# Ledger of designs, part 154: VH-VL binders against q96il0

Target 1, 167 residues: q96il0
Amino acid sequence: APERGAERRDTAPSGVSRFCPPRKSCHDWIGPPDKYSNLRPVHFYIPENESPLEQKLRKLRQETQEWNQQFWANQNLTFSKEKEEFIHSRLKTKGLGLRTESGQKATLNAEEMADFYKEFLSKNFQKHMYYNRDWYKRNFAITFFMGKVALERIWNKLKQKQKKRSN

## First folded at step 5 (VH-VL)

Design mm31 (framework fv_belrestotug)
Fold by ESMFold2-Fast, scan of step 5:
Structure mm31 (fold): chain C 167 residues (1-167), chain A 120 residues (1-120), chain B 108 residues (1-108)
Amino acid sequence: as target 1 above (167 residues)
Amino acid sequence: QVQLVQSGAEVKKPGASVKVSCKASGYTFTRYYMHWVRQAPGQGLEWMGYISPSGGDTDYAQKFQGRVTLTRDTSTSTVYMELSSLRSEDTAVYYCARDKPYITGSFDYWGQGTTVTVSS
Amino acid sequence: EIVLTQSPGTLSLSPGERATLSCRASQSISRNYLAWYQQKPGQAPRLLIYGASTRATGIPDRFSGSGSGTDFTLTISRLEPEDFAVYYCQQYDTSPWTFGGGTKVEIK
């Protein structure tokens, strides 16, 4: 088969990238950063004897990853769009064109861009507050189920020792 | 084009539960929060809660906490509002409303409304 | 919770006149997270203004919003026949989201 080079990317409407991990793996695989979210996706290993509790933990981690990627893909798109609008507005106010005489995009200095960053942060405080709240809730749920899985694994090891002694 | 289509009118007895659906189309369902707002006859608008269609995370107005449950089905792009222990005071038109992109809490598209009548 | 008080409750005007609607908040709304909606009988509300002063897509320029802090205004510069409706303000600065009681703009 011809060598295709980089792994295929397949982006859902939500902005979440899809990727293919190495064919056979006994561990979670971490992919390259998503084009839109800049986050590295994790492809989870599924053991043959996965318990319902382990499945619930894995699904929570997968759902959290998807939510996180969707949030940051949308945020990065908003940032880029509003940044361009801000730059174009300020250049128009100064009587400058969108491009220099050399054909390059005209830019604003760091002091002018500081105004944009302050405005963007202020406009997005509520959105970022909800993100942080949801992130806290998701992390708490994941940590809680990680604890439950750990206890289940300890219990199973104890059960295995009992069976070995009874045999 | 963006559309939010709600289920039909319901008549319920006091103490019953009602479940209203809101089917979204014309945009990426998981990118927008969905809110539920009701309006009693001749009265103003009252916010009930929201759901994130992506993660299923919810937040409810304190008045409805314990009686309202918001859910979603991403495969059908549908959100649901279930209100239990119905009272005559719950007689209202119930709306689903979409959060404007990047502007949380501002509702750019609304469903047509579902009339719920609670009577003996 | 933030309580929004709209005044007047009813505004009786003729087509061509200017309508000025007030919305006052019980506490300061940060970041101008205030929206205005229009509602006609039997219909869902329609978003007019968000961020206190930004017109929603497709909204005529005769509608304008202004204000900050606790005092907000919706102005309709020259009423058209289709503008006679109930108008609601809404804050989305803090949960729970709250609406004003509404101002009915009716034909004289």
Scores: ipSAE 0.000, ipTM 0.462, lowest interface PAE 16.0, mean pLDDT 81

Design mm32 (framework fv_belrestotug)
Fold by ESMFold2-Fast, scan of step 5:
Structure mm32 (fold): chain C 167 residues (1-167), chain A 120 residues (1-120), chain B 108 residues (1-108)
Amino acid sequence: as target 1 above (167 residues)
Amino acid sequence: QVQLVQSGAEVKKPGASVKVSCKASGYTFTRYWMHWVRQAPGQGLEWMGVISPSGGDTSYAQKFQGRVTLTRDTSTSTVYMELSSLRSEDTAVYYCARDKPYITGSFDYWGQGTTVTVSS
Amino acid sequence: EIVLTQSPGTLSLSPGERATLSCRASQSISNNYLAWYQQKPGQAPRLLIYGASTRATGIPDRFSGSGSGTDFTLTISRLEPEDFAVYYCQQYDTSPWTFGGGTKVEIK
């Protein structure tokens, strides 16, 4: 068995979901939510006898996780930035400062913020469509390879039973 | 300001290996996939591979599988492309290129390019 | 792999004219995962269009992309002097990512 050394940190492409599970883990591990994407990273267990097909499935699942982390981290940061810009723009248009006389941060009411949400959704419609389509494509590929791995394992068990019975 | 700065030109003999660096700045290095694309003199663009800087996972074009290796160093925000068993037809400009946010596979920022010349 | 064929190889036009560049895929590209790049001599490529029709940040509105499936088009509505360059299409639907052979837009 290999000795436990210093473990490398596994992170999403965004670099904010740093997760370092124990080397001797026999199961997938779930980390805390990422600050920006609010998604929990999963570290996948790698068996010592991993087949090339099993490795391909694991890499697809890891790539899909990194893609999801990247998308939502960027989307959430864009939302926050554009929200602040919208608020500042509307306050400037009204001739208001960014802070009240009491020093509190000036805000817009819910009806005014509805304009921002409509604009944001409309502006990002194509991005969300590509995300949804890519999500289905990725899940189809993962399901397909999960099926192939399951069939490989069944076939290997059958081959071993046949060899044992013939002796 | 996002910048990708590549190492300088290299001249190599056939059979040698070359390692090109691409240092990223102006953004969070581990958030964006990094691709490598080459261009032979007077020819078009050819994709070589991609690396996730956070996880180190790689994918290579079949043509380069077995002789290209992509690595990264998160402490220096640098990706590396090593190409072994060089031939004269590997003479090209090699580019690193960043994956566009929200969309995997389109490249929003490019390095300036590194000329690799393979000659006897 | 998906093969992208660009036509024409060279397009000779004058400033002010409309340029229409074609990119044809050997198989259907899902979700419009197609990008266009501009490359000037001695420079790295520059992203113009992604998702077949979405302009990248800072790209003038004279550049437009269209198409779906196997047939895609880049249009430059009124050529400016700085638009004379080589243009490449690229698919990112299926690994490996592939580029077209390029169309050179040159001064007549």
Scores: ipSAE 0.000, ipTM 0.459, lowest interface PAE 15.6, mean pLDDT 79

Design mm33 (framework fv_belrestotug)
Fold by ESMFold2-Fast, scan of step 5:
Structure mm33 (fold): chain C 167 residues (1-167), chain A 120 residues (1-120), chain B 108 residues (1-108)
Amino acid sequence: as target 1 above (167 residues)
Amino acid sequence: QVQLVQSGAEVKKPGASVKVSCKASGYTFKRYYMHWVRQAPGQGLEWMGVISPDGGDTSYAQKFQGRVTLTRDTSTSTVYMELSSLRSEDTAVYYCARDKPYITGSFDYWGQGTTVTVSS
Amino acid sequence: EIVLTQSPGTLSLSPGERATLSCRASQSISNNYLAWYQQKPGQAPRLLIYGASTRATGIPDRFSGSGSGTDFTLTISRLEPEDFAVYYCQQYGTSPWTFGGGTKVEIK
């Protein structure tokens, strides 16, 4: 169960505040959403006596998280960049400015934006298909290793019980 | 402060050309489109064309296509409107006007106007 | 091109009265891209309203715009002496941008 209470707030040398996992936490901690991916990162707790199998599972989950974070950060960046380019291009064609009087970014009507969304989805269809395929493969691997770790933990409990009895 | 300052009044003969300047100050010149609008004596407003100061791209009203040329000089933050083959019907006050940023075609700042008189 | 017809051509009123000015388009204006300007003799036009109903910066709240599609209205709730001027509507929904013929608001 991740611990969400007792968060600490640290300040970097540059004066920027940030949040850290609770000190002496014995569980994974879920952080705030990443600025670029909009996904919440998991800060994995590393046990004092982490087994090689537990380490493999943790690293696989960390690698999967990094892959997922990178995919969505890149996708969101690409979407934002292409959306702005489309809006700028369309507004320029009409002789229109890029911002409202309040300084907010100009936007196109729903009909014009529908063309962009349709094109963006079509253009990125293959990329999303590969993402889904790789997501399934990674989830299968994680599930497999989770099963192995569960069996190891059961065995360790049995070993400890026998050791306690023989002492 | 945003200001658009136009060149002085011109008197021209039919068949001549006129070039009116509009000097912008108080804002980032390349970020706002500039339009030209004229008004004949006692008449309404008539749109002539628009220029992007950044790229120099232009668009003209069909009535003026082939006679009007819009240009700009980014080093002096100035836009120019040149109208050729002048006729008596071209007698008017000529205005430069800055696009309202966003949904443009509406004009938030105007030059003071330049009177062009075409007479024989 | 979209033709804008303003009515009445002249509106004779006294200070303190409500002025209602009409602007009718020959075809529907996209996104209500319609502006209103005030012009006094010898001066450049002044932007009052854009997007059919949004007041420009510094414009008193006695000025309001309304309407959609082909029918638009500028209302001045209580005329002040400085409000007697010519008013123009302008569409910017499609090129070329076009202006109405104007409504002159004059002292009765």
Scores: ipSAE 0.000, ipTM 0.447, lowest interface PAE 19.2, mean pLDDT 80

Design mm34 (framework fv_belrestotug)
Fold by ESMFold2-Fast, scan of step 5:
Structure mm34 (fold): chain C 167 residues (1-167), chain A 120 residues (1-120), chain B 108 residues (1-108)
Amino acid sequence: as target 1 above (167 residues)
Amino acid sequence: QVQLVQSGAEVKKPGASVKVSCKASGYTFTRYYMHWVRQAPGQGLEWMGVISPSGGDTSYAQKFQGRVTLTRDTSTSTVYMELSSLRSEDTAVYYCARDRPYLTGSFDYWGQGTTVTVSS
Amino acid sequence: EIVLTQSPGTLSLSPGERATLSCRASQSISNNYLAWYQQKPGQAPRLLIYGASTRATGIPDRFSGSGSGTDFTLTISRLEPEDFAVYYCQQYGTSPWTFGGGTKVEIK
């Protein structure tokens, strides 16, 4: 029977592990590597005087992080599952059991595993192509908004200096 | 409460173009790829193409290459399917369908469908 | 492209009976990337199973999928009145993604 809970949890938007940064942080925090994606999550600091533009940038960065974390969590779990299925298939074809008498996992040699790696890379080519394009587009958008936020901050500082000078 | 709401039925003459919209709500629009699938009367399902909601990148089935154009508007969380040079064989119900996360090719939510009738 | 053949075309059963639907592929489907959908007249399809055997969120446990390679099965263990519909299999192991011709499960 298929195991519903773990696979559904892994594909859900909330499937990625959440870390808890120290309270009242005044800058971004970096957590330990996520169990599934093996990437370190970042908790983004929210300034008390966050502008709408700063909020857009932060949300874009948070969304990009979640997208990136979920992509790699899904890839790593798919890789592990498919690798195990491939090994089981090949071992059954050879008339071998799934585990040795000592309870260790039965294994395939590197030449046999090369077939799996080739097929995995091939069938995930389009998925990785779209990932790479989205990755570059998201980073470009983040850089663009970072530039806008920087300009906003410069103009706000200039406005404050002009007020003081005019007074 | 994920919803995909499509535009209303269209009646077109051969050679015309049709543009169908699909408005998404109840989730983060840019995190899920969107596909278009059609179904001719009494027939099965036929995949037409996919669009990346964040990047705008598209991929089309060879049968529709040159006639179909997929676009999206992130400000309105809407995807569009435009089919040109319409023929009577294009009479079908057209569905937008959301991919499971990360371009799996399996579709967890569907729009209600838009009937396009091509009549002489 | 991979061609999917569903059989039988029509399955006539009574509520409470077990339904077994077949989907056969013209070539081996990578990593069991096969989905099943339910469609009622006038409605959009609904995802039931993906990855050959994983139930989608909200799908009752009476629905189960099995199979590998070229031979896949959808089983409804005990038909409820709302289960009488057309069922489609779909492969997503290789582009272009393709659907089977459908199996209609109808009341006897």
Scores: ipSAE 0.000, ipTM 0.466, lowest interface PAE 15.3, mean pLDDT 80

Design mm35 (framework fv_belrestotug)
Fold by ESMFold2-Fast, scan of step 5:
Structure mm35 (fold): chain C 167 residues (1-167), chain A 120 residues (1-120), chain B 108 residues (1-108)
Amino acid sequence: as target 1 above (167 residues)
Amino acid sequence: QVQLVQSGAEVKKPGASVKVSCKASGYTFTRYYMHWVRQAPGQGLEWMGVISPSGGDTSYAQKFQGRVTLTRDTSTSTVYMELSSLRSEDTAVYYCARDHPYIEGYFDYWGQGTTVTVSS
Amino acid sequence: EIVLTQSPGTLSLSPGERATLSCRASQSISNNYLAWYQQKPGQAPRLLIYGASTRATGIPDRFSGSGSGTDFTLTISRLEPEDFAVYYCQQYGTSPWTFGGGTKVEIK
């Protein structure tokens, strides 16, 4: 429960604060790798006087990160599932159990696994190609808005410089 | 439209060999395992073996080991089953049956069947 | 190898009746890796159920599979004229893959 007079923000389900500490450092910060995607999330610093252009850029970067994390989480799950199915199918076709006599997990040699890797890459070629196209489109858009934000910041500095001179 | 089309009926003498074809269409041939299953008159289904159309790797039921040979031709999307040293008890309908991209062991599409009769 | 025993060998019923077909394995089938096929005279088998209870694409909901371990059942809730056929169970939990002897569902 919060103490008397203390102000508290909601936290994420994982127990992590929704208030971003990098606000103190004026920079974005990088979190630990996601369990499913294995990608490190970026937690974006939000300035108090964020312009509509700055907000649009931040949201675009956040949406791109979410899209990227979802893609790799799905890809990693699909790879792991299909790999286990391939190993299981090859072992039972050979008349072997999933465990050795010693109770260890049964495995396939590198030559046998090469068939799986070739098949997985070929099967997912189109999916990876479209991912790369979307990745480049998203990065182009981010770069474009970064340029717009940079020009806005330059313009604001010029306005402040002119205002200071009127003193 | 997935389709498996097998070669026509064969009549063979004991001791001969027979080679049955199964032509696949409507899907990527090299990505799906193919099995062969036979059925003697009035009897149930009997699994014979499986082949990887991409790698050519095969596995056979012990009963047929040494007599059955599975092959494929990727240029014609065709799988072949050759059974040698034929006996009267090899009289059966022979089916090709499609598995999945990984060997699941259940078959979603079947060829129409090829009748092989072994008689003296 | 796992031996599958189907019972009864022949089931004589009328359209509209419920059919219950049994498949018993000589040893436990891993992961419920059991399939059911329908075969009509002069035709190839048709996949009905896989994973003991999952209907294949395009299979009417009157067909259902159940069971685990060594005892499996195929149920046809209301027989249609086109359902009179021979039904085979198949295990794919261990090599070699094996089929049951079949149950003939015939008109009485």
Scores: ipSAE 0.000, ipTM 0.467, lowest interface PAE 15.0, mean pLDDT 81

Design mm36 (framework fv_belrestotug)
Fold by ESMFold2-Fast, scan of step 5:
Structure mm36 (fold): chain C 167 residues (1-167), chain A 120 residues (1-120), chain B 108 residues (1-108)
Amino acid sequence: as target 1 above (167 residues)
Amino acid sequence: QVQLVQSGAEVKKPGASVKVSCKASGYTFTRYYMHWVRQAPGQGLEWMGVISPSGGDTSYAQKFQGRVTLTRDTSTSTVYMELSSLRSEDTAVYYCAREKPFISGDFDYWGQGTTVTVSS
Amino acid sequence: EIVLTQSPGTLSLSPGERATLSCRASQSISNNYLAWYQQKPGQAPRLLIYGASTRATGIPDRFSGSGSGTDFTLTISRLEPEDFAVYYCQQYGTSPWTFGGGTKVEIK
C-alpha cells in the first residue's frame, strides 16, 4: 500500500528512533535501507551559513537520491511479483502445491528458473540502459557542482587570508 | 567518478588472519554487488565470493568456505574480506570488484589491489 | 563449475597486426554471459567486453567480441603498443563465477 505519514500511534512501542540523524551532527548521516528499494537514504548536513551554490548541490544530491530510490523500489517490486507469479504458474502446471510435504515453500530448480531470469533480463534491458544513462548524467552534474563549491571555498579562504594579514 | 580504494599491503605469518577493506565512492553503494577476486604471483584470476551491500547476503567459492568472511559497513560504503588460517599459497593480490545487476553482470570497476604476503 | 579454457597461452605479434583470442567453456553459457578483461603488469583488470559482444564504455572499437554457447572470441583488429597485455575471459551465467587461464599478447 502507498504510505501515508507515520503517526505516533504507528511508531514502535518505545517511541525511540535510531534512524534520525543526531541533532548537532556535522556530517551527512546514512539511514536504514528503504523497505522497497533496499537503498539507504542519506540525510544531508545543512551548515548554518550554507551558500546558494552549496544549497544547489545539496538539493541536486537529494533529488538524485529520491529518483534512484523510486527506480529501484519499482524494479524490486516488479521482479518480486513476476518471480512469484512465474513460480506459482510452473508449480501449478506440474500439479504441485505451493508447499512441500515437509511444509517448506516449494521452489523451482536452477534450470527452470533460468527461463524466468532470461525473460526478465531481456524485458528490462532497455529500461536499465536508459536508467544508466540518466544515472551517469546526474553524477556528472553532481561532480560539476562539487567542483564549483570547492572553488568557492578556495576563493573564500584566500579572501580570509588577505583580511587576516591586513592588521 | 566511481572509485574502489583498498587498504594497504599486509605481511602475515602462517595461521594468522587478514582483513582487507574496499571503500566505494562515486555511486550508490547498496545498488551494486561487490565481489572479491585474488591473483597469486604469475597466475590467473580466482573468484572468492560476493556480498550484497544492501542485505549483507554472501556467497563463497567452495575452496574458501569456512575460511573467508565478507562483511560491509553501509555508513562508510566499505566492504571487508577476512581470510583466516593463512597458508603460504594464500600469497596473492586481492581485488574487490563491483557487479552491475541485471544489465551486465560483469565486473565493471576494480579496486587497485591489496598484496597479502604469507611467510614465516 | 564451468571451466573456461583460453588459447593460445601466448600470442607473439607486432603492432598493426590482428589478434584473435579464444575462450572455450566446458558447458553452454546461458544468455552469452561472458566478459573479457585486459590486465597490464601491476594493474587491476579492465573490463573490455560483456555479454560476449557488447563493448564497455570507453573501449576502442578495435576490440570486438563474438561467439555463443561454448565458443567465444576476442578480436583486436589492429594492435596498438598499449594493447600488449594479458587477456582473461570470465563467465557470469552460473555461480561460481569462473575465469579462463589468460592469454598473453606480447611483442614479437
Scores: ipSAE 0.000, ipTM 0.449, lowest interface PAE 15.3, mean pLDDT 79

Design mm37 (framework fv_belrestotug)
Fold by ESMFold2-Fast, scan of step 5:
Structure mm37 (fold): chain C 167 residues (1-167), chain A 120 residues (1-120), chain B 108 residues (1-108)
Amino acid sequence: as target 1 above (167 residues)
Amino acid sequence: QVQLVQSGAEVKKPGASVKVSCKASGYTFTRYYMHWVRQAPGQGLEWMGVISPSGGDTSYAQKFQGRVTLTRDTSTSTVYMELSSLRSEDTAVYYCARGKPYLDSEFDYWGQGTTVTVSS
Amino acid sequence: EIVLTQSPGTLSLSPGERATLSCRASQSISNNYLAWYQQKPGQAPRLLIYGASTRATGIPDRFSGSGSGTDFTLTISRLEPEDFAVYYCQQYGTSPWTFGGGTKVEIK
């Protein structure tokens, strides 16, 4: 089943898809942290005279943001679920119930939780390495296209200046 | 319960335009991306584009760039797909399909489809 | 764009048999963002599997997905009469979203 809970208006998270910049904004806007990823989304301003190269750069940045949001939302959810499963498993091994006599969730001591954190980090080492590699690849591509856009803008300004002088 | 209800079948002449609607209900409309996918008779599925209902931002498949326009009306929870300069090859069933609250997602709910027939 | 190739094009089987469907990508798919859909004549596609191996809500456990990188598989362990349909794979790891050509599972 999808792990996204039923979205009720009274419990709806302040996520990326709900962030709406002012209609007449002339600049990028930064939203509140997403409930699942805990990252702040950026909504990009789209100029009416956007060049194809500028559009490609903007779409790369938007796609990179969505990819990053999804990675951390999934990572945080996986961590939470595996933590609960680990606690449940260890409590069963000790012959303890999931709840204390006071109705509180039973917990493990710091030494036992350290075992979980070490295992989680080791298990996810390759996944985090692939994330870092893809993050660097994406940032390299963005920087490359930023350079191309900058050169295009310089060229266009030089052409405008030359045209102005011809009058 | 989530529902996507599309407008009825259309018959058009070559060169005309068609505008298909997709009305969403049962969830927060502005939270989920909406995609459009078409299927020619006896053929496979072809992605056309996506719209963010909150911001109105769109992205289109290169094949349809310049001919397809996606729009939305937040007050009626409706997404529209307009395809211009129709050709016989555009004869297909057109579907709206809901993504997740993030762009890189699978499509969990689909409209029933709208048949568009383009004939001379 | 990433091209998805499904094989076989048609799979003729009897109820109770095991179906194995392949989907191969022209490039590695990020985060295993691959989905499988079922489509019956006159109906919209229905999501079966997403993230290569996660069953969608309400999908029977006879459906399973596996694979990573460029090679993905959908398995139906014991075909039921209602499982005879066309199956499509889809990648959503990189824009534009793309679908495979489909595999028709038909009664022999």
Scores: ipSAE 0.000, ipTM 0.459, lowest interface PAE 17.4, mean pLDDT 81

Design mm38 (framework fv_belrestotug)
Fold by ESMFold2-Fast, scan of step 5:
Structure mm38 (fold): chain C 167 residues (1-167), chain A 120 residues (1-120), chain B 108 residues (1-108)
Amino acid sequence: as target 1 above (167 residues)
Amino acid sequence: QVQLVQSGAEVKKPGASVKVSCKASGYTFTRYYMHWVRQAPGQGLEWMGVISPSGGDTSYAQKFQGRVTLTRDTSTSTVYMELSSLRSEDTAVYYCARDKAYITEYMDVWGQGTTVTVSS
Amino acid sequence: EIVLTQSPGTLSLSPGERATLSCRASQSISNNYLAWYQQKPGQAPRLLIYGASTRATGIPDRFSGSGSGTDFTLTISRLEPEDFAVYYCQQYGTSPWTFGGGTKVEIK
């Protein structure tokens, strides 16, 4: 491994312009799928003069995304580990090694794997049920705060118009 | 509630075959492997083989290869161990034992044992 | 095949004493997949420990397992009258499954 390698995470100025045009507000950006969770992250735009309510909504959305990413990264890791253990256990019972005589990785057929999927789902039923419950609760909260932010923006617009009429 | 019930004692003459049954109850029969282990009088435990109840796949100890046959009947949740060409040295208590097939596990539930006596 | 050697063959102790039972493998056991069983006269074996050190459900905390690779130990910290029995180690890391020869724990 090259020890002299520097971190190559520099972004060209043209990349910045692509996401934030000079005469328009920047918006949220959707990234590539995460290696572990396989979910696409949202990078949130932060306004220069963000209201406390807007900040609360953004932080709630960011926290929900992080929670969701963490859940699926952990679930995928657990699935992969248990799948490998199941395959090893089945091959051992058949008296087979992890590799064929040709050196290829030994595998199980679809019918045998169906047993694993059924057991994995059954074992994780309660965990998935709690995830779905929490997912809906979080989305309800986000929707609620989105509505509050929308009302705040309408009120601020009306307040500005009232001030202009008073002058 | 999880229970393995084996068939009764057998007396056989040399050269005969014996078939011992092990009936499972209290769990999903096809999700657990079933081992067979024997114990000669005053001796230790000797592993004979294992069967997958779902697929019927078997693996046998080399010493018993060609003489032992493990089978199952999913409709009755029963595993069978047949040992052929019996010798006096096959006199032993034969046990069935459950193994959790989901991950690499141990023998957590055992049958009560079946005494097989081989005598002329 | 992995050969398991248990020592001593017989251990003569009094109630209240500590029992230490050894199980040695002829080669390294994958993932420490080693179990310990207790057998009393006329009864089927009873699982005590699996994964070298994890107690099975309902097994008293005076039973403990330790070791890795090729050298494993079962310890009974303070023998009770019901603990006098034969103990077997068993590996399930590779096919074929194999048992040790057993250690008889008897009253002195």
Scores: ipSAE 0.000, ipTM 0.486, lowest interface PAE 12.7, mean pLDDT 81

